VH-VL binders against q9h9l3. Designs and how they scored, part 324

Target 1, 176 residues: q9h9l3
Amino acid sequence: PRKMVAIDCEMVGTGPKGHVSSLARCSIVNYNGDVLYDEYILPPCHIVDYRTRWSGIRKQHMVNATPFKIARGQILKILTGKIVVGHAIHNDFKALQYFHPKSLTRDTSHIPPLNRKADCPENATMSLKHLTKKLLNRDIQVGKSGHSSVEDAQATMELYKLVEVEWEEHLARNPP

## First folded at step 17 (VH-VL)

Design ya89 (framework fv_fezakinumab)
Fold by ESMFold2-Fast, scan of step 17:
Structure ya89 (fold): chain C 176 residues (1-176), chain A 123 residues (1-123), chain B 111 residues (1-111)
Amino acid sequence: as target 1 above (176 residues)
Amino acid sequence: QVQLVQSGAEVKKPGASVKVSCKASGYTFTSYYMHWVRQAPGQGLEWVGWINPYTGFEFYAQKFRGRVTMTRDTSISTAYMELSRLRSDDTAVYYCARSGTYWYDSGPRFDPWGRGTLVTVSS
Amino acid sequence: QAVLTQPPSVSGAPGQRVTISCTGSSSDIGLGYDVHWYQQLPGTAPKLLIYENSNRPSGVPDRFSGSKSGTSASLAITGLQAEDEADYYCQSYDSSLEGWVFGGGTQLTVL
């Protein structure tokens, strides 16, 4: 069996009018929720918008942040060969500028049985906060000081565990 | 019509540099990665590297690191590949090719390709 | 020094079926990365023929098909025609090299 990890990234705005989403923090947890990686990451371009309300990133976090190219290398070494779980994970992979194999990717925003358990339409894209509240009876992303990518990664892994057996069997019969 | 138009053939001496251009049209230039692939006479395809025209991030195959530089000019939808300290074994047709940035946007397949630029390195 | 292994040549008569293999390793095809196939007619740029293991772009006849299993992929061409004479390349992504990789190419001759 392949090892499984969950990832969550925080992005800041760079480029014209802060429209480019650039990686500024990445958290990776193992199957049991233990932290394998959690670093602030310095984008190669000037930060125009910290998006602090959502990202939790402030200028102080950039002082000792790991440069993007180095952090990317570290992160990819952890992800390579593993099943990677995330929520709307395409945003994380795009921020990393990385292609992870589809067959080893699990996106909790696109798992119909998970939405069904939450009494949500199977084909809707539900937020991590909503699914976590409905299925784990837990409030995440509370307050206005930004999200914790560690908390989000941990919640994402726990959500996947609720459907893991059913979904892995489905994928074995219907390879992506 | 989606199209990639490359600059014309170049002849260079060993030790020189060459800069090849690839002008994109018919799509949003910044929504796709641009790759460079070369093919020596009678040989197979060899990936050189890629650039993200949106972010400017570039990544090169290890063999070319230190000698290749990829850039772009978004105002004219043009990507560039510059190869320095040329050797005779750098003689090849150099292609640009487009790929998606993730599975949701055409994935990592290369389509379309430019018609290629022949670079000849001879003494 | 191609990363993916293809036979250097394959041949068949008009109307016949040929298959071209593409063998990778645990760091590329075996890791679950998709395989794409390109056709290169003499004197031209490569053209996408099959993507994501088995899908055909618009305009590619259904007599071209692809498959993938384990660390290998194959391209099948049925009903061979003279205009199919070309070089065929497989492509995937290799995690250890962090880049795209190609097969060495297979020259198809229609006899």
Scores: ipSAE 0.692, ipTM 0.877, lowest interface PAE 1.4, mean pLDDT 91

Design ya9 (framework fv_fezakinumab)
Fold by ESMFold2-Fast, scan of step 17:
Structure ya9 (fold): chain C 176 residues (1-176), chain A 123 residues (1-123), chain B 111 residues (1-111)
Amino acid sequence: as target 1 above (176 residues)
Amino acid sequence: QVQLVQSGAEVKKPGASVKVSCKASGYTFTYYYMHWVRQAPGQGLEWVGWINPYTGFEFYAQKFRGRVTMTRDTSISTAYMELSRLRSDDTAVYYCARSGTYYYDSGPRFDPWGRGTLVTVSS
Amino acid sequence: QAVLTQPPSVSGAPGQRVTISCTGSSSDIGLGYDVHWYQQLPGTAPKLLIYENSNRPSGVPDRFSGSKSGTSASLAITGLQAEDEADYYCQSYDSSLEGWVFGGGTQLTVL
């Protein structure tokens, strides 16, 4: 069986008018929720907008941050060959500028059984905060100081575990 | 109409550098990755590397690291591949090709392709 | 040396079926990465023929189909026609190389 990890990334705005989303933090947890990776990441371009309300990133976090190219290499070594769980995970992979195999990707924003358990339309894209509250009775992303990517990755893994048996059986019968 | 138009054929001596251009039109240049692929006479396709025109991030196949540089100019929607310290076995047709940035964005497949630029390295 | 393995040539009679194999490893096709196929007519640039294992771009006839299983993929051409004479290349992504990889190419001859 393949090992499973969950990922969550935070992005800041770079480029003209801060329109480019650049990786600024990445957290990866294992199946049990233990942290495998959690680093602030320095974009190669000047940061125009820290997006602090959402990202939790501040100028001080960049002082000892790992440069993007190095961080990307470290992250990809952890993800390679593993089932990777995330919420709206395409945003994380785009920020990493990386293609993970579809057959090894689990996106908790696009798992119909998970929405069904939450009494939500099966094909709707529900927020991580909503699903976590509804299904785990836990509040995440609280306050105004930005999100914790560790907390988000841990919540995402726990959400996936609620449907893991059913969804893995579905994928075995219906390979992507 | 989506097109990639490449610069004309080049003849270079061993040790020289060559810079090939690929001008994009008919789409938003910064929304797609640009790849470079070469093909030696009578041989197969060999991937050289790629650049993200939006971020400027570039990644090269191990074989070409230290000799290849990929750049872009967003003001004229043009990507460049420069190969230095040319050897006779660098003689090939060099293609640019477009891919998406994720599976939802046309995915990692290459479409369209430029028509190719023949680079001949000889004394 | 090509990363993905294809037979160097394949041949068939008009109207027949031919299959071109593409064999990878545990770091590319075997890891779950999709396979794409390109047709290269003499003197032209490659053209996308099949993407994401089995999908056809607009304008590609349904005589061309793709499949994938384990570490390998196959391109099938039914109702073989003279105009199908070309080189065919498979392509995937390799996690160890962190880049795109191609097969060595297969020259199709219509007898």
Scores: ipSAE 0.785, ipTM 0.898, lowest interface PAE 1.0, mean pLDDT 92

Design ya90 (framework fv_fezakinumab)
Fold by ESMFold2-Fast, scan of step 17:
Structure ya90 (fold): chain C 176 residues (1-176), chain A 123 residues (1-123), chain B 111 residues (1-111)
Amino acid sequence: as target 1 above (176 residues)
Amino acid sequence: QVQLVQSGAEVKKPGASVKVSCKASGYTFTSYYMHWVRQAPGQGLEWVGWINPYTGFEFYAQKFRGRVTMTRDTSISTAYMELSRLRSDDTAVYYCARSGTYHYDSGPRFDPWGRGTLVTVSS
Amino acid sequence: QAVLTQPPSVSGAPGQRVTISCTGSSSDIGLGYDVHWYQQLPGTAPKLLIYENSNRPSGVPDRFSGSKSGTSASLAITGLQAEDEADYYCQSYDSSLEGWVFGGGTQLTVL
């Protein structure tokens, strides 16, 4: 409950027409933004669509990638017992096929005070790129070669730190 | 209506294998996880493991690793649990049960349950 | 053996209130994982009674309620009825075992 990390995952398309999102990279940073984990991950299913525009994943990244089951074990060891921050984090947890406790989960896409600070509707789901630009005056996910999950995890942690005191007090009074 | 229909009772000798089926209907088979839970006569519930029918990913309780295998056939919406090298203390009712895959579930609830398959292991 | 601790039995008379405890550890309930409760009538499969600590599925009377605090959860049954006689199981997730865990079960006898 005292330790906090931020996570961001990149997914590729597997299954029929590439519609299944399968984990292909995971980055985890600590409170100060230092990288604790950053690995390419090999899905157990055939990759149909690398989704490179978004994921930044290419065939060459899969050559020495960590197999999914092994990577999942490593990642879960880092996440267990920690407050985990992410943006639209349900997608990351689904890709990991993992259920993190709701009381230890912080989703920067669903924190009303964060939207309020960005002059956005409190219950809207705003993109990480938008919130980071509005609140941190920083451009992330620049270009068309895919996103950096390290950059996204770092931005997510910094966004959460803007509302941490207020939001933790809210959660203590209104447990999820 | 959502239903889980399990295969009939089995009687096996020690050292044999048993394969129990669970046929789902009334919902999208690949949108939910399938769990297996057993209950020895007069005893409590014991979780065996789960399978994601969409990805085929399987995860088993430590006690059963090396002896249990979970599979599925999406064309007939059926999940299977095979337990090998059976011992007399594997005698139990084996249930399949559905759970959500929703990220906010912190240990997803089991609903519905199959009616159970009695597996008797005797010499 | 069971990972979560429940009393093996509880009893009450019709109309009374009974409470069934479920005690975990820092790796399951104490870590923030939700608790679910199941009712098992004799000769039947378990049925979901309470989910995510305190929520009732459609068709479950409000006489049944759940709560969670620290490393423990409780199931409360008010206005006890003869038909409530059953085994009750709590369930959560344990991070050290990386799996779902059940309590040992509590047999409720309606006197």
Scores: ipSAE 0.640, ipTM 0.864, lowest interface PAE 1.7, mean pLDDT 90

Design ya91 (framework fv_fezakinumab)
Fold by ESMFold2-Fast, scan of step 17:
Structure ya91 (fold): chain C 176 residues (1-176), chain A 123 residues (1-123), chain B 111 residues (1-111)
Amino acid sequence: as target 1 above (176 residues)
Amino acid sequence: QVQLVQSGAEVKKPGASVKVSCKASGYTFTSYYMHWVRQAPGQGLEWVGWINPYTGFEFYAQKFRGRVTMTRDTSISTAYMELSRLRSDDTAVYYCARSGTYYFDSGPRFDPWGRGTLVTVSS
Amino acid sequence: QAVLTQPPSVSGAPGQRVTISCTGSSSDIGLGYDVHWYQQLPGTAPKLLIYENSNRPSGVPDRFSGSKSGTSASLAITGLQAEDEADYYCQSYDSSLEGWVFGGGTQLTVL
């Protein structure tokens, strides 16, 4: 198959009442979990809400952060032509303002066999934290200081590996 | 009903600039991308670029970079395309068209389209 | 030239089947990007006919169908009717150009 990477993005709140999710950090890891990209990214819009409890992003991280347009170019160069794994990955692609081919996209929040292995309803959207604890016996996103997008991307890749063979066979027979 | 209403035909001299408008109604203006596509007389469709009305982020086809600027006014749900340093081969119908922002809903398909604005560049 | 290659014209008799091809490269259709099709009647704006390779918008009859394989896509029209006489354009996204690309268009004539 083609090369595979996992992505996780952290977003901050911009726009009215901070309700818009704008990209503020992106981490990309390869199949083995090695970091290929990890940068803080400066949104072009005013940050209303850092969402620090979840994003881990603070004002100091925006000092010398890579401007959005430049970071987007770097990230898309890494993603192009690869199978991209993520959790609720549509949020990451929306923040990047990018369409990745559906045939090369893997969303661990929408893989029925993965939920089945975790003893969860197949059509439920389970959190990355829950699936990682149930299937990998690992606690991620601990504490109140925000999430590590590197940790999340690594966990996402490992979760996908648990169902990779059966899911790739399913997709070959049922193309998206 | 979802509609895109474009400004009227323009006649310009070489070297001038033209600004075409596209007024959206019937949907949340900031929830979709707005694209611009042109068609020279008897020729095919050529993508010019797009703008995200919410963020203001814009991206243009390589051929038009340096001559085109896309903007929007969210208070009146209107997108604009300005093309400068006009040449006779810029004579075309200029269309605006809406696309989604990710695959789940409307995806990258262009729907609806405005009826087009004819821009004629001649001396 | 257009980035995606279509035949400049195709013709058929009423009731027949016609197929319009759209050929890309490894940087667009071959990379997995979806293909969309637009119908343009004389003097009008293009209208979405097929999206994401094979899906029909509300109001498009099932006589129109799309498919994609490798670096190419195809639009099939069965039960050809006089009102199908139009220009047809395929569209995809090209990663090397970082933008949307169109085919050169195919003029369908109903004999």
Scores: ipSAE 0.696, ipTM 0.876, lowest interface PAE 1.6, mean pLDDT 91

Design ya92 (framework fv_fezakinumab)
Fold by ESMFold2-Fast, scan of step 17:
Structure ya92 (fold): chain C 176 residues (1-176), chain A 123 residues (1-123), chain B 111 residues (1-111)
Amino acid sequence: as target 1 above (176 residues)
Amino acid sequence: QVQLVQSGAEVKKPGASVKVSCKASGYTFTSYYMHWVRQAPGQGLEWVGWINPYTGFEFYAQKFRGRVTMTRDTSISTAYMELSRLRSDDTAVYYCARSGTYYWDSGPRFDPWGRGTLVTVSS
Amino acid sequence: QAVLTQPPSVSGAPGQRVTISCTGSSSDIGLGYDVHWYQQLPGTAPKLLIYENSNRPSGVPDRFSGSKSGTSASLAITGLQAEDEADYYCQSYDSSLEGWVFGGGTQLTVL
C-alpha cells in the first residue's frame, strides 16, 4: 500500500508590505502522528512580517534555520511518491514551489464527507481549528503565541483518518 | 498581449559562454515561472531548468548543473540563461517558456514560448 | 535519450484519424502527473495544443483531443488537414528527475 504523511507549513510575509507568503517552518508526520520532519526554514527573501500571532515565528528562530533550497530538497524527498494530507494544502505546495500529483493529494479543507460529519455545509471551507474541535473534541491553535505546525499536522492526519475509507473509495470511482 | 521576446543568434567557440535573454510583457513577470528548453538541429525538446522571477530561486536539470545559471532583472521583466564551457553539442535553439506556479495558476504547462535563440558552437 | 517515448513518425491522408502515443514510467505519468502536448510547425517555436491531459486552449480545434491512462497518454487528430503537418511533443513532470520531461517528438506527414 502507498504510504501517507501529513504536512503543515508556517509562512512569514515577504515582498511588498509582507503580502507574499514564504516558507519559514515545515512539519511532517507519518500515519501514526510521529514526527518525520520539523525544521525552521530561512526564506531567500527579506522577511517583512513574521506574522507571529499565527505562524509562531520570531527572529530568533531564523538564526539557525535551514536555508530554503536545502530544506526544500529534504521535504520533497519525504513527500515524493506518498499520499500527502494537509489543510488548504495548496498554500503549503506554493510555498515549497512544488507540484505534487493531484491523485496523491488530500486536502481536509475540501472533503465533503468530513464537513458533513462536522454538521457543516459540504462545500464550505472550514478552518482546521473548527473541524478538530467539532470532530476530535480537541483545541488546537490556542493562545496568541502562534500555531504549532506539528500539532496542526497531527490533527490533520487524525481528521483524514475519520473519512479515509469513504474518501479513498470515492477517489477510486471519481479520479481527480 | 502576452509575449516573450528573445535575444538574437549567437556564434561561439568551444569553451566560451553564452547568455540568452527573454523579455516578458503583457503580464505580471513575478507571478509565473520562466523555463528554458533547448532543441538541437533536427532533434527533440530538452528541458534545461527554471527560475522563479519573484524569489530568484532556480532549479536545473541534472545534466546542466555546474554549467548553467539562470537570473532575472525584475525592473525590465527580463530572464537570462547563461551556459558556460560550451561544446559543439550545445548547438541548439534555446527557448524561454512561461508556466504557472501551481495548478490553478495556469499549472505546469508551458505557454507562451519565445521564438527561440539559435546558439551555434563551432571551432 | 528522451524520457517519454513517442513514435518517431506517423502519417495519414486528409480526413483520416491519427493517434500519437506517449509512454512514461511510474515516476512521471504513472505517478499521476498531467500530460501536455505541443505542436511545432517547421521553423517555429512549439505551441501549446493540449494541457492537463485533455483540455484545449482557446483557438485549438476540437478535432484535437488528448487522453491519459496508466503510464501512457495519447493525442488524437481527427479530420486530418494539410495544416496539421508538424512535429508533436508530449510533456510531463518526473519526480525522480525533479523536472519537466519531453517525449522525443513525432513527425506527422499528411499524404
Scores: ipSAE 0.723, ipTM 0.885, lowest interface PAE 1.3, mean pLDDT 92

Design ya93 (framework fv_fezakinumab)
Fold by ESMFold2-Fast, scan of step 17:
Structure ya93 (fold): chain C 176 residues (1-176), chain A 123 residues (1-123), chain B 111 residues (1-111)
Amino acid sequence: as target 1 above (176 residues)
Amino acid sequence: QVQLVQSGAEVKKPGASVKVSCKASGYTFTSYYMHWVRQAPGQGLEWVGWINPYTGFEFYAQKFRGRVTMTRDTSISTAYMELSRLRSDDTAVYYCARSGTYYHDSGPRFDPWGRGTLVTVSS
Amino acid sequence: QAVLTQPPSVSGAPGQRVTISCTGSSSDIGLGYDVHWYQQLPGTAPKLLIYENSNRPSGVPDRFSGSKSGTSASLAITGLQAEDEADYYCQSYDSSLEGWVFGGGTQLTVL
């Protein structure tokens, strides 16, 4: 079996009107939910919008943040060769400027059996907060001070475990 | 519609530098990565590196690190590849090619390609 | 030397079937990275022929097909036509090199 990790990233707004999402924090947890990586990351571009309500990122977090190039290298070393679980994970990979193999990627926002268990339309894109409340009876992303990427990564791994056996069997029979 | 137009052929002496341009049109230049790929006469394709036109982030194949620099000018939707300390075995057609930035948007496949720029390095 | 291994040449008669192999390693195709195929007609730039193992871009006829298994991929061309005479390249991503890699190319001759 191949090792599995879950990832969640926080992005800040860069570029015109802060419309571009740039990596500002990354958390990676192992199968049991233990933290393997959790760092604030300094984007190479000027931060226009911290998006603090959602990201939890403030100016003070950037003071000793790891520069993007260095953080990217550290993160990719952890992800390489592993099954990587995330929620709307394309946003995380885009922020990392990284192409992970589709066969080793698990996106909890696009697993039909998971939506079915949550009594949601199979092809709908449901939020991590909704799926976690419905299936794990746990409230995440509480309050207005921003999200915890560690909490989100842990919840994402736990959600995937609910469908792991059936989804891995499906993927073995229907390779992406 | 979507088009990549490259600069014309170059002839250089060993030890010189060459800078090839690739002008994009028909799409949002900053929404896609730009790759550079070379092909020596009668030989196969060899990937050189890529640049993110929005951020300016660049990444090069190990073989070319220290000799290649990729840049862009977003005001004219143009990407550049500069190769320094040229050797005779750098003689090749140099292509630019576009790729998506993640799997949900055109993915990592290369499409379109520029028509190529022949760089000849000879004494 | 190319990172992915292709036969240097393949030939067939009009109407026949040919298959071009592309062999990688555990750090590229074997790790699960997709394989793309490009057709290069003499004197032209490469053109995307197959992407993400088996998908055809608009305008590519269904007599071109791709597959992937383990550390290898294959391009199949049925109903060979004279216009198919070209070089064919496979491409993937290699995690140990942290970059895109190509096969050495296969020259297809239509007899």
Scores: ipSAE 0.615, ipTM 0.855, lowest interface PAE 1.9, mean pLDDT 91

Design ya94 (framework fv_fezakinumab)
Fold by ESMFold2-Fast, scan of step 17:
Structure ya94 (fold): chain C 176 residues (1-176), chain A 123 residues (1-123), chain B 111 residues (1-111)
Amino acid sequence: as target 1 above (176 residues)
Amino acid sequence: QVQLVQSGAEVKKPGASVKVSCKASGYTFTSYYMHWVRQAPGQGLEWVGWINPYTGFEFYAQKFRGRVTMTRDTSISTAYMELSRLRSDDTAVYYCARSGTYYRDSGPRFDPWGRGTLVTVSS
Amino acid sequence: QAVLTQPPSVSGAPGQRVTISCTGSSSDIGLGYDVHWYQQLPGTAPKLLIYENSNRPSGVPDRFSGSKSGTSASLAITGLQAEDEADYYCQSYDSSLEGWVFGGGTQLTVL
């Protein structure tokens, strides 16, 4: 059996007008929600917009942050060969500049049975905050000082566990 | 029309450096990765490395680390591959090729390809 | 040696079917990475023929098809035509090498 982890990344704005999303924090948790990795990451480009309202990243977090190339290597060692769960996970993989096998990727923003359990349209893209509140009766991403990627990764794993048996059976019958 | 136009053939002596260019047009240059692949005469395809034109992040096959440098100039939508300390066995056609940055972005497949630049290393 | 293994040559007569294999390992195709196929006509750059195991780009006839199982992939060409004579390369991504890898190429001769 393959091991399963959940990932959530925080991005800051770099490049012209801060439009490039660059990795600034990554959290990875195991199946039980234990933290395997949680580091602030220093982008190789100048940070134009910290996006603090959502990312929770501030200048002080960059002082001892791990340089991108080193952090990427550490993260990929953890992800390789594992089923990786995330919410809108394509954004996290793009920020990592990494292709994870589609057959080992689980995106909780695009699992129809999960939306069905939440009384949401099956093909709608629902936020992590909404699904977590509806299905786990838990409030995440509270306040205006930014999100916790650890909290988001833990919530994402718990959401996936609600549909794991059903969804893995679906994927076995309908390989990606 | 999406196009990749490469610089012309080069003849170099052993120990020299060569810099090949690849000019992109017909798409947003910074939205795709640029790869370099070489092919020695009568041989197969060999991946050299890639660059993200948006971030400047570059990653190379282990065989070429220390000898290859990939750069880009976003103002003219051009990617470059410089190979130093050339040896006779570096004689090859060097191709640039485009890939997506994730599966939803045309994925990791290489399309289109430049027409290639022949680099001959001979004394 | 190329990372992915292909037969060096294959041949067939017009109208026949040929299959070209591509064998990887647990760090590439076996890990779930997709396989892409390229056709290289003499004196030209490679051209994308099949992507993500079985999809055809616009303009590629349905005589060309791809499949993947376990650590291997296959390219099938039905109704062989003289213009199919070319070199064919498979490609995937290898997690141990952290890079793209190619097969050694298969030369198709149409007899």
Scores: ipSAE 0.781, ipTM 0.903, lowest interface PAE 1.1, mean pLDDT 93

Design ya95 (framework fv_fezakinumab)
Fold by ESMFold2-Fast, scan of step 17:
Structure ya95 (fold): chain C 176 residues (1-176), chain A 123 residues (1-123), chain B 111 residues (1-111)
Amino acid sequence: as target 1 above (176 residues)
Amino acid sequence: QVQLVQSGAEVKKPGASVKVSCKASGYTFTSYYMHWVRQAPGQGLEWVGWINPYTGFEFYAQKFRGRVTMTRDTSISTAYMELSRLRSDDTAVYYCARSGTYYLDSGPRFDPWGRGTLVTVSS
Amino acid sequence: QAVLTQPPSVSGAPGQRVTISCTGSSSDIGLGYDVHWYQQLPGTAPKLLIYENSNRPSGVPDRFSGSKSGTSASLAITGLQAEDEADYYCQSYDSSLEGWVFGGGTQLTVL
């Protein structure tokens, strides 16, 4: 079997009115939740909106942050050939400017059995915070000072493990 | 409709540089990647690299690193590819082509393509 | 040398079926990356013919179809017509090269 990792990225706002999401932190954990990567990342464009309440990113974190091009290379080396788990993971891959194979991508915001276990509509997009509270009885993303991408990546991996056997069997029968 | 209009043919001597332009219209220029692909006479397609017009982030095929530079001017929705230290085997038609930035945004397929710019490198 | 392998030529009579193969490796098609196909008529730019293995853009006839299995992909053309004479290129993404890769191209001749 292929190795599996979970990823969570924090984005800041760049471009007109801060509407563009640019990578500013990335955390990657292995199957057991051990941290493989966790770095602040300097976007190539001017940061208009730090989105600190959600991202946890402040101007101070940018002082010694890894430049985007270098960080991207490091991250892609870790992701290549692995099953990558994330929540609304298309946002993370878009921020990385990277196309991961669909057959090796697992998005916990689009796994019907996971929503079913949480007593939520199967086709609804539920937040990571809600699913984690419902299924793991754990509070994440607490307070107003921003999220921990390490905590989010770890929660995402644990959520996927709850449905892994069922979902992998489904994907084998219904390849993407 | 979505269109990519490229600059006209160029004739260069070995050692010179060439800069090819690709003007986009009919879509939001900064919402898609711009790729460059070349084709030597009678040969196949060879990917050169891409640029994100919003950020200016560039990524090139290993073969061209150190000789190619991709830029853009968002005020006129135009992408550029500059190839330096030209050799006779750089003679080719150079195409620009658009791709999405992720699967949900039209994906990695190349559509549309410019009509191509013939670059001839001869002494 | 092209990264993806295609036969250099294929031929068929009008109304018949031809298949063009595209063989990759474990770092591209075999890793799960999608295959796209382009048609290039003489003297013209390539045109998207099939994307994401089997999807047709608006305006492409259903005579053209694509499939993917393992490390390979195929383009099938049924009901061959004279205007189908062209070069056909497959394309995917290669993780080890971190870039898009093309097949060497297949010249289709309608006899």
Scores: ipSAE 0.733, ipTM 0.894, lowest interface PAE 1.3, mean pLDDT 92

